# VHH binders against q2ydc9: the designs that were tried, part 28

Target 1, 344 residues: q2ydc9
Amino acid sequence: MASESAGPAELGFVEAAPSWRLRSEQFPSKVGGRPAWLSAAGLPGPPELACPLCGRPMAFLLQVYAPLPGRADAFHRCLFLFCCRTPPCCCGLRVFRNQLPRQNDFYSYEPPSEDPPSETGESVYLHLKSGAHLCRVCGCSGPKRCSRCHKAHYCSKEHQSLDWRLGHKQACAQTDNLDNIVPDHNFLFPEFEIVIETEDEIMPEVVERDDESEIIGTMGEAHEEELESMAKHESKEDRIFRKFKTKISLEPEQILRYGRGIAPLWISGENTPKEKDIPDCPCGAKRLFEFQVMPQLLNYLKADRLGRSVDWGVLAIFTCAESCKLGIGYTEEFVWKQDITDAA
Short names: E, the ipSAE of ESMFold2; O, the ipSAE of OpenDDE; V2, 0.75 times the mean of E and O plus 0.25 times the DockQ between their complexes.

## First folded at step 10 (VHH; framework vhh_7b18_3)

Design j4 (at its last look DockQ between E and O 0.54; V2 from the best seeds 0.61)
Fold by ESMFold2, look of step 10:
Structure j4 (fold): chain B 344 residues (1-344), chain A 124 residues (1-124)
Amino acid sequence: as target 1 above (344 residues)
Amino acid sequence: QVQLVETGGGLVQPGGSLRLSCAASGFTFSSYTMGWARQVPGKGLEWVSYIRSGGSTYYQSSVKGRFTISRDNAKSTVYLQMNSLKPEDTAVYYCARDYKRGFGTQSDYAFDYWGQGTQVTVSS
């Protein structure tokens, strides 16, 4: 039986991978490209994937495959993070959880094969087995249909117009194989696999202790309490930043830290959530920290290609402590954005 | 009808070596990640090593450099060469097939089939 107790952090790293490893039936953890949806039914609709700040369609950022050991209803479990990359906003974030039992209507009971796929079986790029159509631009639910060819689907008028301008206008009446010819809309992030390593033990730095000692030794008796309070505040900020640097030092390329129920690793003492800032799950349970996205991921996103771009210090994802199942669809969870501009 | 059969356990002195073998049947062996787990008295079950179908190998920190996992896909067999054995390596060792590793399962184990195990005892 798998354990639900908190343990050491697991680290995520980007790695190039062939596209077949990133299909839904491989249960990938991945960055960029289109979502590899878990349940083919009950996808978030266009309103649920609109940016909460500006209302425009969001881009898929990453997904994490995170089964819960010992939970039959979460034998498969995945978290999907979306961000707004459309200027001038570039700030909105949403995250969704979906889970399935081992026996389900979408995937084999047997583990996914590690062999490169054969040509046998349905290749569903933009059309899920459930009958759901996916947007040609973003890979999210696409209920709008091109009225001319009846084959291209979109999440929004914005993506329909984009695809029309970038090639569909010419291709619309000329081919039956539209799903095999999808242009680069300059909307999706670059695609990578996320590879998992367990964090190794590391020791605190002696330099941090020396800095704390020097701060503590500066005081007068009359104002000792006031000086210690100021030194404690300065030492707290130094400790938080040095803890961040120390924790990442052996694996500086980590783009993700995972540990359900562990404490987040903040880059500074600024812009962190208080308990009241983390909403309860609609089922009534508290939300727990599950994973954080590290600033190192930004190096892989080509985020500055569009002028104003996505940016963050840390993204922290909090999920239902019960990992509840509210029907057959995707459940929205909570993401906290720690900006570095206030902390610098 | 998946079956995994371990052999090669036994009693050995500290610093000694053993080679465990696991014969697999009932599935397409070459298509899956295979591994070894151990039941240490007082510590529960833990992963020791695993090997992907393409040959990439992974080891728990406590055995890295001392243990070597390998596979022979033509014989549907996975091996664990254990060198420089220590008393803390005493355990029942199980051959296992992984389902799919994800976050939350990497430092532990998530297998769908295992054998009966083979006892390894490291004692003077």
Scores: ipSAE 0.632, ipTM 0.788, lowest interface PAE 0.6, mean pLDDT 82
Fold by OpenDDE, look of step 10:
Formats: structure tokens, sequence, C-alpha cells
Structure j4 (fold): chain B 344 residues (1-344), chain A 124 residues (1-124)
């Protein structure tokens, strides 16, 4: 099986976008806000979206729309990443995959219009077409409902309590206004569109060395870099960091690097996963690297306002090599968190 | 019926310039992302550039800084100004309507309609 030459990495950048562009019907790649769910059926429930460490509801971090060319069952495909925002934990991470064929029950066969909808109303959709209710706070499955108004839904008692304190108490008695005003709970991250660009191949400046010396084959360049690294007494860690820095310097605002099956760009040699650390998919297939979240995203999340804030060096997402069909449901994939080791 | 008709291709020397045009009909042009793709003989279709309905432009790395995409909604036309052309740019260039751009869709997968294409040949 010829290793399909992994094309250049695609880079993600954050841009401000109107809310309508970040709705499910637009198949967005986005940061923050509420998830733009792909399938309206089989959403992960509160247990699946609870932090594996502290058990608290996780916040939606980002979603990546990443269809698979040549896969009819993955004409639409999206990955949803969640993180814990609850101090002191702030460490829990989960990622889910969902995919749909082009012909499905939820979306038109035709591409979505890029025209703004006529109805400018920032209507937060708190219900799916399937009739499933979403939590007013986080936009995730909300099986709990307010005992008073029976219209407000929540994923947890925690979010119910939060909403109650921040305005639902007052709105609950006013049944007509419940759908239009969701208070800012400071639970959601700021919302951005992720814009896709290709990584510029740094053409090695062919230093036209005039010297006529013989085209000794391509095997020598790898040796020269090793020899230079040996000559400079550069530690393996320094080399890795230099590579990271060099790649980032070309596009310093990048928040995501995408490349299915390529090698991740690590910030250090520490806390990198070995093959054995990446669990196989339940279908029996291996998981492959698909994309990574860069530390630059933290700057846009305004996480500093929260005491112990979400922090990472790199988040690496690994997905089923077969992108297996697990029905219309959301399949959990694997995320590796590389922490920045404080250089002692 | 959706129709896309490309014009402006031809033979040019390395370092030369060409301007491609694509006349679109059969749909609300202003509502869609339009783009250009190219196919080298024996290779797959690759996207070159696209322009969103809002005017945001995007380029493949190989053409960035050399090519400029623009659109005239009143004329339902998308343009590709190609400067500093290289032999590697030799291909059939296709105008295309974008379905939806996603990660990993650096092929014809993101496009749902194509023109017949126009040949661009860069040779000394």
Amino acid sequence: as target 1 above (344 residues)
Amino acid sequence: QVQLVETGGGLVQPGGSLRLSCAASGFTFSSYTMGWARQVPGKGLEWVSYIRSGGSTYYQSSVKGRFTISRDNAKSTVYLQMNSLKPEDTAVYYCARDYKRGFGTQSDYAFDYWGQGTQVTVSS
C-alpha cells in the first residue's frame, strides 16, 4: 500500500464570523460557543460529556469539519473537542466524531447558501430537528428540564443552578421570553470561525553554490543536520523546540494543524505519545493522527480570566484509521495532551 | 442548469501572466463560494484558489503571492489573475462552485460543479 505522500499540512486560523455562519447547516469549523452538532440523533449525553477526572460538565472547545474524499458515508464529517473548565481540574479532554452521507435526514443534498438568512434574530437553537432538547448553558444534550417552566433544559444540575442564578429565575415566570435570551454564563468560550490555509512549503533557498561538485544523492542532507546538531551540542529537546518554533514562526497565528496520517509537531520530546499509548478504535482499527491544536488558541480563549485556566502545549487528536461507521451516533476518539514542562 | 464557462487560457513564457475568466449561470452566483482548480495530466485535481461570497480569498501555497482571485457578482464572473507563471503551473484550469470547504478537502471533493476547463501552458 503506497504511503500516499501526506500532502502539506493545512493550517487553521481564527476569524470573527456572524453567528449564522457557525450554525450546523453551514458545516462549520469553529472555536467556542455551543457545538454545531452534525447529526441531530445520537448526541453524546451528560455522562459522555462529563470530565473524566472531576465529573463536571465539559465546555465545547472546537469542532473541525473534515470530510473524507471518496467516502460516501463520510461526505459530512466533524470532530468535536471538549475540555474541562472547572478549577482546579481544567485537565479533562474528550473528542467525538460524527459523520453522515450526503443524502441524510438532516440536511439538504445541495450545498448550503452563503447568504445571510433574512431573519437576523440571534436565535440560539435550543432544540434539534429531531426534537432533542439542548442545555441552555452549554448547548449539549439536556435531558433535565426546569420543574417550573418545563421549557428550559439542562445537561446537569450544575448548569441548571448556574442558569437559575444568572437570570432564569426571573425569566422562568415570563414564558414568552425564555427562548430568546440566554444569559452569558461565562461558561462558553469566545466563538470564532476556523479558516483553512495551506502551509507554505519553505522552499529551501537553493543556495546556488556555484561549485561544480557532483550531485551526491539526497541521503547527505539528513546526515548534515545530524552532524550540525552534534557539533552544536544541541540537546534533542532543543532540536525539537527549534523545529517547533521555526514552523510556528512562518504562520504565528495558526491555532490548528491538520494532516491525516502525518506526524504531529511537538513542542518538546517530553510527554509525547508512543504508539502503545494510542488506543485502537473499538472497531479494531488503529487510530491515526488527524490534527493538533496549537498553544496559540489559548490567547483567543481569554482563559486567563479563570484562576486555573485551561493550558496545553499541544493537543493531538487521533482518529480511527477506517473512520468506522458506528451508526448515526457520536464516536469517541482519542486526544493526547502534551503539557509544557516548566524548564526546571 | 448550472453552467460554468472558462476563458483566458493559452501559451505563455515562464514569468509571464494570464488572466482567466469564468462566466457562471443557472444559480445565485453571489451566494456561493467560487474557485479555481487545476489538473496536471496524470495527476488528480487540486484546488488553486477560492473566493467566498463575502470576498475573502484563499490560495494554495504554491500560488500564493502570484495568483489573485476576484469576482464580479453583477457579471456572475470569477477571475484568476496569474502572474509570474512557472512551468509547474501548466495544467487545465477549471472554474468550480464550492460546496463546502473543510479540512482535508484539498481536491475536487469540495466542489460540486465544474466548467469544461481552459488549458494553461507555461513553456519556454
Scores: ipSAE 0.619, ipTM 0.891, lowest interface PAE 0.4, mean pLDDT 87
ESMFold2 (binder alone), look of step 10: mean pLDDT 81; pTM 0.817

Design j5 (at its last look DockQ between E and O 0.67; V2 from the best seeds 0.63)
Fold by ESMFold2, look of step 10:
Structure j5 (fold): chain B 344 residues (1-344), chain A 124 residues (1-124)
Amino acid sequence: as target 1 above (344 residues)
Amino acid sequence: QVQLVETGGGLVQPGGSLRLSCAASGFTFSSYTMGWARQVPGKGLEWVSYIRSGGSTYYQSSVKGRFTISRDNAKSTVYLQMNSLKPEDTAVYYCARDYKRGFGTTLDYAFDYWGQGTQVTVSS
């Protein structure tokens, strides 16, 4: 697997798509909207999808469909990234992995057809085949139920209150078709498909070179390690920024870079992880880089219109090198946030 | 029984053109993305281009602007027009049902559903 990823990165780009193409049965890579869950069993619960910094429910940011060639237990494999968009926090992040064999209880062995559903009229799927109910606001596991109608489900009191204020109070017992009247809660990000392109090899230029040793293990005393890092930052900052600009120059609208085991493309030398900052998987394996979310994605989220909002230089996702299966359903992985430098 | 038959390969000089065709049978052609992959000598299988049922087209960066994919649903046929050919384009080209669906893979559902291939050689 790592030898396959030794080649060029794969790039992700956003594209408008009809809603049916972004449902779970199509195995999409997508930004925004509600998650297109892979396994219908073992979804992360509300505590796992609460912001680790402020405790409020997080919004689904994106999912990446990333099967592992040659792994029968990961014929289907998807990574789900969530972020806090609630001011003043807007900083928390969590990422989950789920995988299935080709023969499974949820999906056909054969590839899905590209036919729109004949029975158009349902815009949201809030009840999974496993019997799990989804929150009307966010599409995550919704174990809480409206005590009046017994039909609306929520992940949290926060989302129940939000839906109540924005229309459910009036609609609660008045209609049989609550699934078709979900208001815009101004909580979900805009929805797009992510389409894939292979990156061209970097053309040598007079001064530009790739720096293949951006993640550095540390040894010795912490102060001495910090001092050495600072010294490298002075000369390394120019090289890191130039490498970033060179790599994106051929395809400047990329919102995602994928490659299991390749080196991340950092935007600056500040706020990068050391080996000790990337926890091992609970199975004992190291975590390795899998993909990064580029700052260009922020332009599609309309985040820059509001006051405090989501922001990043790069988000880097690290996953179990063995792509192991631990317990039921979804396995939490690791995400590193590189904040934006103010240098103009 | 899904069946895909590629034709149109051959020997051309650098800068030349070829048009590949793929006749499909055994499934509802109009309901599926169709694509082209290639086996470059000494390398693994890589995707080249695909076209969705609705006509949207996608290309690997190395062939953008030189290759054009198209389809004729009435004839259950997908085409690849290859212009400005380079020696690096030398490969066996395979027609596939399905498209580049995921990151980190060539074709997830298409490994069981491609043709026998047609040789394209760009040299001398």
Scores: ipSAE 0.688, ipTM 0.843, lowest interface PAE 0.6, mean pLDDT 82
Fold by OpenDDE, look of step 10:
Structure j5 (fold): chain B 344 residues (1-344), chain A 124 residues (1-124)
Amino acid sequence: as target 1 above (344 residues)
Amino acid sequence: QVQLVETGGGLVQPGGSLRLSCAASGFTFSSYTMGWARQVPGKGLEWVSYIRSGGSTYYQSSVKGRFTISRDNAKSTVYLQMNSLKPEDTAVYYCARDYKRGFGTTLDYAFDYWGQGTQVTVSS
């Protein structure tokens, strides 16, 4: 099986976008806000979206729209990443995959129009076409409902309590305005569109050294870099960091690097996963690297306002090599968190 | 039927300029992202630039600062002004309508309709 030469990495950048562009029918790649769910059926429930460490509801971090060309069942495909925002934990991470064929019950077969909807109302859709209710706070499955108005739905008692304190108490008695005003709970991250660019292969400036010396084969360059690294007493860690820095310097505002099956760009040699650390998919297939979230995203999340904030060096997402169909539901994939070791 | 017709290609010297035009028909032009791609003989298609319905423009790094994409919705036309042309810009240039861009997608997925292309040759 010829290793399909992994094309250049695609880079993600954040841009401001109107809310309608970040709705499900637009198949967005986005940061923050509420998830733009792909399938309206089989959403992950509160247990699946609870932090594995502290048990608290996780916040939606980002979603990546990443169809698989040549896969009819993955004409639409999206990955949803969640993180814990609850101090002191702030460490929990989960990622889910969902995919749909082009012909499905939820979306038109035709491409979405880029025309803004006529109704400018920032209507937060708190219900799916399937009739499933979403939590007013986080936009995730909301099986709990307010006992008073029976219109407000929540994923947890925690979010219900939060919403109650921040305005639902007042709105609950006013049944007509419940759908239009969702208070800012400071639970959601700022919302951005992720714009895709291709990483420019920095063609090494072929220094035309005029020297006529014989085309000794490509095996020598790897040896020269090793020899230079040995000569400079550069630690393996320094080399890894230098590589990281060099790649980032070319596009310093990149928040995401995408490349299915490519090697991740690590910030250090520490806390990198070995193959054995990446669990196989329940279908029996291996998980492969698909994309990574860069530390630059933290700058846009304004996470500093929260005491112990979400922090990472790199988040690496690994997905089923077969992108297996587990029904219409959301399949959990694997995320590796590389922490920045304080250089003691 | 969706139709895209490119014009404006030709032979130009290095450092020269060309303006490509693409006349679109058969769909609501103003509602779609339009783009340009190019293909060098023996190589795959690469995207060059695209412009969203709202007017936001995006460029491949290799053409950034040299090329300018624009659109006239009243004329259902998208343009590519190419300045400071280089031999490396020699390719068949295609106008394309956007379907939806995603990560890991091929151009044939991202764009659903293409013109016949126009040849751009940059040679001394």
Scores: ipSAE 0.733, ipTM 0.899, lowest interface PAE 0.4, mean pLDDT 88
ESMFold2 (binder alone), look of step 10: mean pLDDT 82; pTM 0.830
ESMFold2, look of step 11: ipSAE 0.608; ipTM 0.780
ESMFold2 (binder alone), look of step 11: mean pLDDT 81; pTM 0.823
OpenDDE, look of step 11: ipSAE 0.615; ipTM 0.867

Design j6 (at its last look DockQ between E and O 0.27; V2 from the best seeds 0.44)
Fold by OpenDDE, look of step 10:
Structure j6 (fold): chain B 344 residues (1-344), chain A 124 residues (1-124)
Amino acid sequence: as target 1 above (344 residues)
Amino acid sequence: QVQLVETGGGLVQPGGSLRLSCAASGFTFSSYTMGWARQVPGKGLEWVSYIRSGGKTYYQSSVKGRFTISRDNAKSTVYLQMNSLKPEDTAVYYCARDYKRGFGTTEDYAFDYWGQGTQVTVSS
């Protein structure tokens, strides 16, 4: 089995973008806001989008549009990552995969236009083409309805209550404007487009340390930095961290690293998954690394404002090696959270 | 029907320059990302450069600083100016209409239509 030379990692960066670019028909990679769902059918329900730890509704964190070349059934493919924002938990993570063939019921066979639509109306679509209703707060499946207006949908009582307090109470009586004005709930993360760039293979000059012999040559001004690196028996941990820092330093604003089947870039040797820690897909295939979320994303999420906020060193996403179709809906994949160990 | 016709290929010495042109028809050219891909004999198709409808340009690392992609929407034409050509640039170059780009689409998937290709040979 030829080791498919793991191509260079692709890097993700956040940029501000107009809302129309972040709609489903544009197949966006994006951070924050509401999910731009791919398939309008088979959305994960409230139970699937509940935090596995505390049971509360999770917030949409990001989605990665990642088609598979040569796979007709995965012409369109997207991964959706959710996180718990509920203190004190803030630890729950879930990731879902969805894929569609080029010919499908939801999108044109032709590529989307890059021109802005004529109708610039910031209309938050709270309804999918399938007729599925979305929660006004989080943009996820909303099976619950407002008992008064019957137009507002919610994923949970919690989000219903939140929306009620934040303005739905006043708007509920004004039925004509409900569909167009969705308040910006503090529940949502700030919204950005993820822009893709290729990591320039800065070939580390493998200083081939030729193990040649102890020629006591004259201590010329070897830069202090090289001498410090030789003297300090860098612990395995130090080496890992150094590698992490070096790679990040090249592109310090990177928020995502993508490479299917490549090795993740870990921040430490601690709390890294072993093969046994990554569950197999229910189809029987192994899960492979696909992408990781970098700690830099936390700076853009303005998470600091919320006390005990979402925190991670690295989020590593593992997906089915076969990208299998488990039914018609969204398939749950696996997320590994590497926490930053407080250097004691 | 979507049609893409490449011109401008040929034989050039190392360090030389070529300008490729691609005439597009059968679709609203101005609304789509256009690009160039190349295929070395015995290797897979690789993207070289693409230009979005808004004019933003992207380059493969191997050609960055040497190649320049541009477009003329009035003529429905995309261009690839290739400077400082190297033997490693020898390939069949294809003009392509780009589908929506995503992660992991650095290969041929990103392009849904291509021309017949034009041969570029860099040889002393």
Scores: ipSAE 0.611, ipTM 0.879, lowest interface PAE 0.4, mean pLDDT 87
Fold by ESMFold2, look of step 10:
Structure j6 (fold): chain B 344 residues (1-344), chain A 124 residues (1-124)
Amino acid sequence: as target 1 above (344 residues)
Amino acid sequence: QVQLVETGGGLVQPGGSLRLSCAASGFTFSSYTMGWARQVPGKGLEWVSYIRSGGKTYYQSSVKGRFTISRDNAKSTVYLQMNSLKPEDTAVYYCARDYKRGFGTTEDYAFDYWGQGTQVTVSS
C-alpha cells in the first residue's frame, strides 16, 4: 500500500490578502488573479492552456502549494488549475504540476520574507526572470506582441483583441508604464489567498468502534432534525448528498480539501470516475487523488455575469503517485469534473 | 505588523491554577489557528494546545482535561486556563499563530509567529 496511511484532510479557505503575499516568491496557495508561476522557465504555452473543449484561452482558477516532504526534487511543488470561463463553453479544465529543488535558479534558499516589500507593490508583473513575457489579459505565456507598439504581449489573438478594445487602442501610443495601465478585462477571477486548516477528525473512540453510521456531529438541534427527516425515506443519491453535507458541517465554508491518496468526497453518486477514466502518468505510475475543489468556491468567483458561467459539484485533481520529474517544464495532470446532477 | 503578547505567568503550587492571555494584533485574528507551545528547560519546544479558526480545540495528551484553550475574536485574544498544575508543567509558555504555507506537510501545527513567552513555575 502507498508509502503510508494518509492523515486527516487539510481544508482550504479563502482570505483577502495584500498583493505581496501572493507573489511567486511567497509560494502562495491562491484563487484567481494571475498565476504566481513557480518555475519561470518552461511555462505551458498557449496550446497547452487552450480549453480542451472549445479551444479558447482559459483563465487561471487557483494554485495549490504542496511540497512533497522527503523529496529533494519537490521541495517546492505547485499545482495550477485553469478553467474555461468564456461563454457558451465555460466547461473545460486543465491542471499542471511544477516542482523545484530547494537550490534553484529562481528563488532564495532561505524561507520567504515575513515583511512586506519596501517597493510600491501595486504593479502588474508581466515579464519573468527567464525572459518570458506574459499575456496582459490572463498572465499566461504571451509570445504574441502588439505589432504597433511592440510592448504589449498576448497569448492569443482573442486576448489581443480584447485588450485592444478595452483600452490598449488608446494606450498603444504611450510607451511609458504600460504595465500600470492594464484595464479590467472582466476575464480574471477575483484574487484571494487560500488559508490551510486541518480537518477536525478527533474521533470518540467508543462511538467509532460500535457504530457503522456517521460520526456524531457537534452541531445543534437544527442539524439533527434535518438528518432525522432525510433518513426516513432516502434514495441512494439522497444518502450520498446527506453524507456530503454532514462531512462538511463543522467547516461549511471550505473551498478545498487536500489529502494525497485519500478518498474524494463526492457530492453525489453520479458523474464519478472509474479507474479507466483516470489515465496513468506518462512515467508509468498510477495517478492518485490529491485534492478537490468544493462547490463553495463558486460563491467567490462572481461567475454569474455572462449567462452561462463556470459551475461544478466537485473538481477532483489526480496526480502522478511518484510526483515524477518528466521533462523540465510544467507537467499536465488530470482533473475530473463532477457536475451537479440537478443542474443538468 | 504581527504582534503576540503573553501575560498571566507566575509561580504556583502544585494543584493550583493560572490563566494565560495572549493579545494579538496586526492580522485578521479570526482567520487563524492560535495556540500555545512550551519550552521545558533543556528540551525543545512542544505544542500544548491550539484552537482553530472555527473554534475547535486540541490538547496534548498530558494536559487534556486540565487545560482549556479559548478565544475571544472581538478582543483578538487567546486564553489558556491551566488547572491542576503539576511540576512537569513548568516551562516558558509561548502564544503562537499558525500559518501553514503548504498542503501535505507533517507539521500542521508549525507556528509562524511567536510571542516573547511567559514563565510558568509549578513548585512548592
Scores: ipSAE 0.375, ipTM 0.737, lowest interface PAE 1.2, mean pLDDT 80
ESMFold2 (binder alone), look of step 10: mean pLDDT 82; pTM 0.824

## First folded at step 11 (VHH; framework vhh_7b18_3)

Design q1 (at its last look DockQ between E and O 0.59; V2 from the best seeds 0.61)
Fold by OpenDDE, look of step 11:
Structure q1 (fold): chain B 344 residues (1-344), chain A 124 residues (1-124)
Amino acid sequence: as target 1 above (344 residues)
Amino acid sequence: QVQLVETGGGLVQPGGSLRLSCAASGFTFSSYTMGWARQVPGKGLEWVSYIRSGGSTYYQSSVKGRFTISRDNAKSTVYLQMNSLKPEDTAVYYCARDYKRGFGTTLDLAFDYWGQGTQVTVSS
């Protein structure tokens, strides 16, 4: 019995931000672009970042920086969500968790400065501090390298081919210009910062409907009230949708709702996961709801340009209740996709 | 060495106002979340308000609309303007710093350093 005291959710909104704010050292929550990886070690490889359905490379959708207060091993904590953009599939989803203590090999013990760095160089980081190479296209692990220049790395042959067509062919021949601006590949989603706001508990004014309407029950009106009550039998589905709309109407531009251990806000009563539908963590712990991605995000992703585009009602992310550290790398978590059922 | 020095506490009548100041030194002030907590004798420490490095402000529900937190990074000082004070606001107020950012951190202050505190007494 998950205690219904759904604490206030935190809401995420998208805003334009300079590139330096979206770098790993700033611990960003962000949409689109390339992942700002947390740990430079143990990145998910191409197989892990391939669509489980079509096998194509998935696109980085968003990351959520969500530390756990009181957990020394999760002082830094981030979730990375990927989605398939390959038509006609566009259905693959994967989410990975990574966490670090405050004292670590990658970042300062002190919080980062929020002042713009003096060096405005929009340099796309093509390698991590660990020496790991990143794909020029997607910013994920790039174990493959260009056979000509040996400097360009890729996660797949597909991304290699894409980059070749988009300008690497010309750059590859110019040994001195390889550090040039990696073109913005259409593979990447538009990049935004996710800004956090608290959902003000609008206490529903319990309109105490003083339904002291003295039902002076004249016999004839009983049939109309039964018909009205039958007509007012808002289906459970209608109620759920109404609740969803009401919550969204308060902050219509919200793209994310965060609340670890709270109940998700569903758009429909259909395709709602049961407890049994959420797999346990390999460590043996249950997975708990942590955050959901709202359909409003689709408006910012400009997904319409691609015929069969990525689509969802709600994406619900469930994470290990213990936030366990399985090995040295990124731990896969669970994402539930709720589709918008065309009310036929 | 990290230092936080609170000032501005005192005795005030119900409905009165106080302004607390906290002078910070020994660290990069602008990079930290700064906040105020209070402790009533015999009770635990409770957070009152905090202001992130980016300027976002948060308030406990009990002080919302009455208290205002602000910061001056050039002076390395955080302020708490307290208006419409109530007897229930009587406590030792502590200035604190926090490494606060990200989701799931808005309502939970985990202070890594705090001052010696200043007494606020609201009494007729």
Scores: ipSAE 0.667, ipTM 0.888, lowest interface PAE 0.4, mean pLDDT 87
Fold by ESMFold2, look of step 11:
Structure q1 (fold): chain B 344 residues (1-344), chain A 124 residues (1-124)
Amino acid sequence: as target 1 above (344 residues)
Amino acid sequence: QVQLVETGGGLVQPGGSLRLSCAASGFTFSSYTMGWARQVPGKGLEWVSYIRSGGSTYYQSSVKGRFTISRDNAKSTVYLQMNSLKPEDTAVYYCARDYKRGFGTTLDLAFDYWGQGTQVTVSS
């Protein structure tokens, strides 16, 4: 395991963005909505996107655009994170990597234009240039089609049933307008762009730290003596959490920390992986830490829908150290979930 | 096809000023981010400044407040006004077109087309 910083971290923050900026040809980093797939061919199938714990379809959580500048075969490179949001599970996670050379079958060699397209309608695009059809509910590979209209596609019976109940039963008779009428299935997370800042750009130029004054809203003088005694007798676990809070305090709204090969910033000393817990890539290479998802993201997900919901301390993503060349298919990578200990 | 031609380099005394120009052709200039990078002797390339199609500007910390990037979309030209020049600014300066920034590339150069460069030397 990489136990030291290899370079500066980059921080991710959510921002609202118009839908056209989050299309695949813009190569977005984004939270929620449907995946903006990179390669239009070789998508993970329904079995690869089933929750590893409960077997039900997972929801797209976020994607990260992370090209490797020195690698021609990774001129474009994205990581796609999926999570189970279906009660009572809400625990499963999977992550996939895909990369393309600059010359490819799907995208212009030229940079994406910064001009809005002439058509900025609200239609959802469920058919990729490769001929792949996407599930109307989740935006993942949808090989199952409606036997009545032959135009709506689904990843699973679960999503076909959901779409049927919430509007497709009626919309099925209106085949030419299906893409313009997709109801809210209460399945997708809210959609945001992820914008990037380097940690150095936001670091203060201060020479003094005040780690001992972390308690806020304390009462009078006598009660202050009691609180100072508690702070003096900090446990190891309390010190780890305090350091986590201090490290993020400069930009407390960060939802993501990125750095290939840097050390993860854990929220606790509990539930962290040992070297043996991180599988090697099938190509034989070790996996390196690449980015972590911070607990702050939970505030943007409206995850309290339907009662029990997703939760985590941090999610840490580890990827092949060689970013091995896989043709045009998607390669599963490794995600570690650091849970926060909860007393029953 | 894509052509970027820099002008305005030369020898300048410390504290002096210099204005670089870059004439662009072969693409829809107004739709893309443009920038400047420099090759410092004995070091690698580093970004200096870039300007988005909508006019937002960005600067490396060492040049912030001293350099100003601007663009004239009607002339398909990007400029770099360099004031309060220091010997450490000595480099070959390249005009460039940006491709797309992502994680892991914020400090790296994301430019896809480059000019031939213009030498800037700051010396007494």
Scores: ipSAE 0.562, ipTM 0.781, lowest interface PAE 0.8, mean pLDDT 82
ESMFold2 (binder alone), look of step 11: mean pLDDT 82; pTM 0.830

